VH-VL binders against Very-long-chain (3R)-3-hydroxyacyl-CoA dehydratase 3 (HACD3). Designs and how they scored, part 3

Target 1, 90 residues: Very-long-chain (3R)-3-hydroxyacyl-CoA dehydratase 3 (HACD3), of Bos taurus (Bovine) (a7yy55r5to94)
Amino acid sequence: VLTPHVYWAQRHHELYLRVELSDVQNPAISITENVLHFKAQGHGAKGDNVYEFHLEFLDLVKPEPVYKLTQRQVNITVQKKESQWWERLT

## First folded at step 11 (VH-VL; from k5 with light chain S32Y)

Design m6
Fold by ESMFold2, fold request of step 12:
Structure m6 (fold): chain C 90 residues (1-90), chain A 121 residues (1-121), chain B 112 residues (1-112)
Amino acid sequence: as target 1 above (90 residues)
Amino acid sequence: EVQLQESGPGLVKPSETLSLTCTVSGGSISDYYWAWIRQPPGKGLEWMGYIYYTGSTNYNTAVQSRVTISVDTSKNQFSLKLSSVTAADTAVYYCARGDWDYGGNSYFDYWGQGTMVTVSS
Amino acid sequence: DIVMTQTPLSLSVTPGQPASISCRSSQSLEWYEGKTYLEWYLQKPGQSPQLLIYEVSNRFSGVPDRFSGSGSGTDFTLKISRVEAEDVGVYYCMQGIDLPYTFGQGTKLEIK
């Protein structure tokens, strides 16, 4: 399976991930045991393929991320368990 | 057009639980987050918390030990419970809708009419 | 908590004259990715609040162009170029950069 390009930003209480995939189909996005699980069919850097990644967060996050599909990317929002500034994502 | 309407008892005894429901019509509760904001008589606005349609919540720290916000997508409703109320909880309670995207949005584009809740013996 | 301070708290305006309301925050409302989380609401007498301006300067749908917002950092202004009778009510600024979201104490606009 292939890994998509992923970028992130934060506010004090939330994390924002941008997954660079378009034409996304069958997205599977979940958080278990503080790990984000992502799998989707879409168009990425290696063309039309299945893309997958797993990401363990630096600190605790709340479960059930929300996401939206855009023309260029999948935008994922994750709530932090404690409002704080993170030095890094993982 | 989306419409929000608060409902619930207008009178609550001290130490009991205030319970309100916001019913959403003309649109889906999915894909948004939903907030409760209150206004004591003659005073300003206080954000109490919000809930994403998926159930994830954030609360105002001033009330977080007493507040529970929940969502029922099948009924197109979300609710507020505030335990251990006192006279200080007397207010008009508004429900409101917020949209979200990359970076989050914090503004509330649709509000209910508000419902007055009085805490009195 | 971020404290939002409005001035003046009360404003009496002759119809057709301009009005200006200031809002100051105890911390910057600017996100490093470019958004600024400052909103303005109007609560007309006996009504619920309604959104006027989002992200400092963007008029919400249906809001007349006589309303404008400006500012940056911690210092923000709502202006009404020509006040009309329908503009009476209480104006609130709100910050949404950090929890809890907080409102200013309100500015009551009255017609002379």
Scores: ipSAE 0.687, ipTM 0.903, lowest interface PAE 1.3, mean pLDDT 92
Fold by OpenDDE, look of step 11:
Structure m6 (fold): chain C 90 residues (1-90), chain A 121 residues (1-121), chain B 112 residues (1-112)
Amino acid sequence: as target 1 above (90 residues)
Amino acid sequence: EVQLQESGPGLVKPSETLSLTCTVSGGSISDYYWAWIRQPPGKGLEWMGYIYYTGSTNYNTAVQSRVTISVDTSKNQFSLKLSSVTAADTAVYYCARGDWDYGGNSYFDYWGQGTMVTVSS
Amino acid sequence: DIVMTQTPLSLSVTPGQPASISCRSSQSLEWYEGKTYLEWYLQKPGQSPQLLIYEVSNRFSGVPDRFSGSGSGTDFTLKISRVEAEDVGVYYCMQGIDLPYTFGQGTKLEIK
């Protein structure tokens, strides 16, 4: 299993993820049991391939991720259940 | 080019629910978030809340208990409901498109023309 | 909530002369990767607000280069190098770093 590099940032209400994967089409992104599931074909550090990762959040999130594709990356926004700053993502 | 248009009653009685719809044309409701912003006569702008196409919302706490924003992707619309209105809710109501990326860029690049809603008995 | 304070609240400018509007936030608007979520909007008479500047200094599409934004942290400025008649309206700064998004009081720009 190939894993892409994922950057993250946060606001009080939201988490922002930047997946370092270019030329992504039709990614599978979902949240179940407070775990973000990502799988997509794209170009990453190991070239063109299928990349995936599973990220269990530190605190509770809403299970409705939103994503946006660019040529260079996949941006994912996740809503926190409670407004607060997290000391870490996982 | 994307366009937004507010629609709904321009007059609402006190204690009733204000209901507006924003129709988006020229672009998909996906990939952006969609906000309601109001402006009382002669006053400034107040952000009320926004919604993603997934239905996830965030509201201004000042109106949170009374506000509901919803989205209908099949109609390319999103709506605002504000319950228990008073004269203080009289305002021009704008719908707007918010762009976002990593970090949650927040600028509103497209706005509706706005619709005046007057709360009066 | 983050409080946005604009000065002045009104400004009368002779056409061709410069204008400057200040916006101060109650806390820093700096974000990750050098971004700062400060925006400027113009609401022309009888119209909806329109985006002028985002992230402090980036002009939105179609915005004339006589408009410029600057600042950092909590202190920001919108400048118009040569004011034109079409620049009349109310200018608002807005912070987008935290919810609720909040606007300044607005600065009304008029032509002398």
Scores: ipSAE 0.802, ipTM 0.943, lowest interface PAE 0.7, mean pLDDT 95
Fold by OpenDDE, fold request of step 12:
Structure m6 (fold): chain C 90 residues (1-90), chain A 121 residues (1-121), chain B 112 residues (1-112)
Amino acid sequence: as target 1 above (90 residues)
Amino acid sequence: EVQLQESGPGLVKPSETLSLTCTVSGGSISDYYWAWIRQPPGKGLEWMGYIYYTGSTNYNTAVQSRVTISVDTSKNQFSLKLSSVTAADTAVYYCARGDWDYGGNSYFDYWGQGTMVTVSS
Amino acid sequence: DIVMTQTPLSLSVTPGQPASISCRSSQSLEWYEGKTYLEWYLQKPGQSPQLLIYEVSNRFSGVPDRFSGSGSGTDFTLKISRVEAEDVGVYYCMQGIDLPYTFGQGTKLEIK
């Protein structure tokens, strides 16, 4: 199992993730039991492969992630259950 | 080119629910977020809330208790419901498209023509 | 809520002359990687608002280069180098860094 590089940022109401994976098509992205599940075929640090990760959020989030594909990355937006600043992602 | 069009009754009685629909054409509702903004006659603009294609919403706390925004991806539409209206809710209501990327959502690049809603008995 | 304050609230300009509108935010609008979520909109008479400038200084597609935006932190300015008749309307600044998104009061631009 290969894990892509994931960067994150936040605003009071949302979390933003940037998955460093290019040429992604039809990624599997879901949130269950406050865990973000990501799996996709793309080009990452280890070349063309299947990459995946599972990230348990520090606090409660809404289970409907939004994602957008670009040439170079997968952007994911996650809504926080409560509007507040997080000390860390996980 | 993407186009947005508001539709719904232009007259609502006090205490009733204002209901509007925004129909999006010329593009998918995925990859963007969709907002409602209103403007009372002769006054400025007020953001009411927005929704993603997944149904996730954020509302202005000033109207949060009365506002519901929903989306119907099969019809390329999203809607606004505002309950318990008063004369203060008389305004032109706009739907708008917003873009987003890593770090946050941003500008409203496309707007509907707006629809006037008057609250009166 | 972040308060957006515009000055002036009204402006009368002779065609061909420059115009300047100021917008001040109650909090910094700077964000990750130096992005600043400050936008300018124009609402022409009888029309819906239209995007002019985003992230302080980027002109939206189709916006003439006589429009320019500048500023940082909490102080921002929209400039029109040579005002034309089609520039008549109400200009709004908006912050998009935090909820709720908030607009300035608007600046009404008229032609002398």
Scores: ipSAE 0.874, ipTM 0.954, lowest interface PAE 0.5, mean pLDDT 96
Fold by OpenDDE, fold request of step 12:
Structure m6 (fold): chain C 90 residues (1-90), chain A 121 residues (1-121), chain B 112 residues (1-112)
Amino acid sequence: as target 1 above (90 residues)
Amino acid sequence: EVQLQESGPGLVKPSETLSLTCTVSGGSISDYYWAWIRQPPGKGLEWMGYIYYTGSTNYNTAVQSRVTISVDTSKNQFSLKLSSVTAADTAVYYCARGDWDYGGNSYFDYWGQGTMVTVSS
Amino acid sequence: DIVMTQTPLSLSVTPGQPASISCRSSQSLEWYEGKTYLEWYLQKPGQSPQLLIYEVSNRFSGVPDRFSGSGSGTDFTLKISRVEAEDVGVYYCMQGIDLPYTFGQGTKLEIK
C-alpha cells in the first residue's frame, strides 16, 4: 500500500487537504466514523500506482467531504462540526 | 455559459418564511460552492451563507438561526429559506456561484439578476 | 467579524481622469502560500454585482486593463487609470479569508 503526500490547512470552520497525486480519476473518498478514507489511481512519488490513506480527525467533522480534481492534485474540503482552530489534524 | 436565476414570491408577510430557489443552467452544481447574498434597498451587500453540492453548509451568524440552504443536484438547483421574517429582511436576494480550491473558497464569478422580496403586512 | 472600510464613500470623476478607492480590513487578509483573499466587485445601476479583481490584483476575465488592484495585509486599493461612462456604479471590496464573508460599505462612482 502506497501513501500519497498530503498537505493540510484550516480555517475556523473547514479543513483543507491537498493530495499530491496527478492524473487522478474516479477517486474513492468518504468519511466514516470520523475517518477520512482515500483511494485512487494516480501518479505520485512512487509513479503510477494505487495510493491510499486513512486519516482519523482530531475532532468531529461532518461526514460529507467535498473534492475537486486538478491535473496535479486532489483537493478535499472537510467541514468541522464545531468552528474552532485545531492544534493538529489527527 | 453558466446562468443563475432566482425565483420565488416577491411578497412575504411578517413571521412567515421567505423561500427562494436558484436555478443553474449551462453548468454543473458540482465543483463549485453556491451562495446567497442580499442587499436591502439603498444599502450594501450581506453574505447569508453557502452550500456545497454535498449539502454541507455555512451560514452568517446574523441569520443562522433562521436560515436554511439546500441543494438539489438532480434539478441543478439550490434554495434559501428564511423563517420568521421582518421588515429588516426586505431586500434584493442574489444567488451566486463561487469557486474553491485548497486553502479556501474563492470569488463569486457568476450572479443571478437578483429578486426583490418585500416583507409587508 | 472582519470589518471592511472603504474610502471615499462617493466620488465624482471627469471622464478620462483616474480614480482610486481604498479598502481597509480590521484584520490581515493574508493567507498561506502568499494568497490574500481580497476581491473587488462593481454593481452598475440596476444590475447585479460583477467580479472585477480577485486575490488583490488579478483581473477577472473580460475586465479592462484600466482596472488594477494592489495592496497587502490590511490596506488595499482599486485604481481606474481612465474612467469611462460605463464605470459608473457602486464598487465593493470583499474579504474571503474567514466567515462571515464581509463587504465594504461601497463606493459610488459618478461622472462629472
Scores: ipSAE 0.873, ipTM 0.954, lowest interface PAE 0.5, mean pLDDT 96
Fold by ESMFold2, fold request of step 12:
Structure m6 (fold): chain C 90 residues (1-90), chain A 121 residues (1-121), chain B 112 residues (1-112)
Amino acid sequence: as target 1 above (90 residues)
Amino acid sequence: EVQLQESGPGLVKPSETLSLTCTVSGGSISDYYWAWIRQPPGKGLEWMGYIYYTGSTNYNTAVQSRVTISVDTSKNQFSLKLSSVTAADTAVYYCARGDWDYGGNSYFDYWGQGTMVTVSS
Amino acid sequence: DIVMTQTPLSLSVTPGQPASISCRSSQSLEWYEGKTYLEWYLQKPGQSPQLLIYEVSNRFSGVPDRFSGSGSGTDFTLKISRVEAEDVGVYYCMQGIDLPYTFGQGTKLEIK
């Protein structure tokens, strides 16, 4: 499986992920048991392929992420369970 | 053009639950987040909380023990319940829409007309 | 909670004259990724609030260009270059960088 390039940032209450894929089709994005699951067809660093990753968050997050597809990336927003600064994502 | 309309009882007895509904027309509840903001008579605005279309909520800590915001996508509505009300909860209640992007947005682009709720025995 | 302080709390302006409203936050509203979470709203008499300016300086759709916003960090300003009768009401600033979102106490604008 191919993994996409992923970048992140935060505020005290939210996490923001940028997944570098364009022309995304069939995105499957969910959080279960504090693990983000991502799978999509799109154009990434290795061309047109299926890209997939999972990650377990450092601290608790709320389920039901929101996302938007843009021209060059998938933007994912995740709500933190507790408003606090995280030292790292995972 | 999207329109928001608050509805619910205008008079609530102390210790009971205030219950309001916001009906969204001219657009879909999906892809946005939805907020309740109140304004006590002669006072300023207080954000109470919001709900993303997916059901995820964040509440003002001042009311979080008493507030529940819910969404019903089949009716294109979201709701506010505030338990154990007192006279201090007398206010005009507004519903509002927010859009979001990377890094989040906090601004509210469309508001309902507001509904006055009085808490008295 | 982030405290938002507006100055002045009221002003009375001759038609056609400029107006300026200041908003100071108790903490920086700047995100390290570059956004600044400061909005301005107008509540006209008998109406609900309406968005004027988002992210410090961006006019919302349909807002006349006589309205402008500026500022950074903790200090922000709303300016009206020529006040008109339709501009009367209460102006609120709001921060959205941290929960709970908070408003300033409001600035009432009247025409004399």
Scores: ipSAE 0.696, ipTM 0.908, lowest interface PAE 1.2, mean pLDDT 92

Design m6
Fold by ESMFold2, fold request of step 12:
Structure m6 (fold): chain C 90 residues (1-90), chain A 121 residues (1-121), chain B 112 residues (1-112)
Amino acid sequence: as target 1 above (90 residues)
Amino acid sequence: EVQLQESGPGLVKPSETLSLTCTVSGGSISDYYWAWIRQPPGKGLEWMGYIYYTGSTNYNTAVQSRVTISVDTSKNQFSLKLSSVTAADTAVYYCARGDWDYGGNSYFDYWGQGTMVTVSS
Amino acid sequence: DIVMTQTPLSLSVTPGQPASISCRSSQSLEWYEGKTYLEWYLQKPGQSPQLLIYEVSNRFSGVPDRFSGSGSGTDFTLKISRVEAEDVGVYYCMQGIDLPYTFGQGTKLEIK
């Protein structure tokens, strides 16, 4: 299983993830049981492959993330259930 | 070009529910978030809340106990319900579109023409 | 809630003269990743608000070059280099760093 490079940032009400993959195909991105599930075909650090990761959030988030594909990355936005500052993502 | 149009009753009795629909034409409701903003006569603008096309909402704390925003992507519409209205809820109600990206956007690039709702018995 | 304070509340300007509107927030509007969540809107008489400036200084599509925005932290300014008759209306600043999003009280621009 190949894991992409993932970076994050936040505001009080939202989390922002940046997944470093280009040429993304067939993205599957969902949240269940407070876990983000990511799987996609794309070009990452190990070339053209399937990349996958799972991420359990530190605190509660709302379901239904939104995402956009860009030239170099997948941008994912996740709504926090409560507006607050998180000390870490997981 | 995308166009937004508010619709609904212009007169609502006190204690009842104000209900409005925004119809989006010339573009898709998907991939955006959608807001309701109101303006009491002669006064400023008040953000009431927004909904992402996926259904996730955030509301202004001033109205959060009374407001519900919903989206119907199949009809290219989103809606506002405001319960237990009083004369203070008399305003022009606008629907508006927001785009989003990394770090979020907070600006609204397209607005409906507005619809006046009067709360009176 | 973040309070947005505009000055002046009313402005009477001779056509061709500059105008300047100040907006002050009760808290910083700067995100640690570099964005600043401050917008300007114009509401012309009888019309819906329209976006003029987003993220402090970026003119929205179709907005004339005579409009410019500046500022940082808690202090922001909208300038009109040469006021025209079509610029009449009420100008609002808005913050979007934290919920609820809040507007300033408005600045009414009139032609003298």
Scores: ipSAE 0.699, ipTM 0.910, lowest interface PAE 1.3, mean pLDDT 92

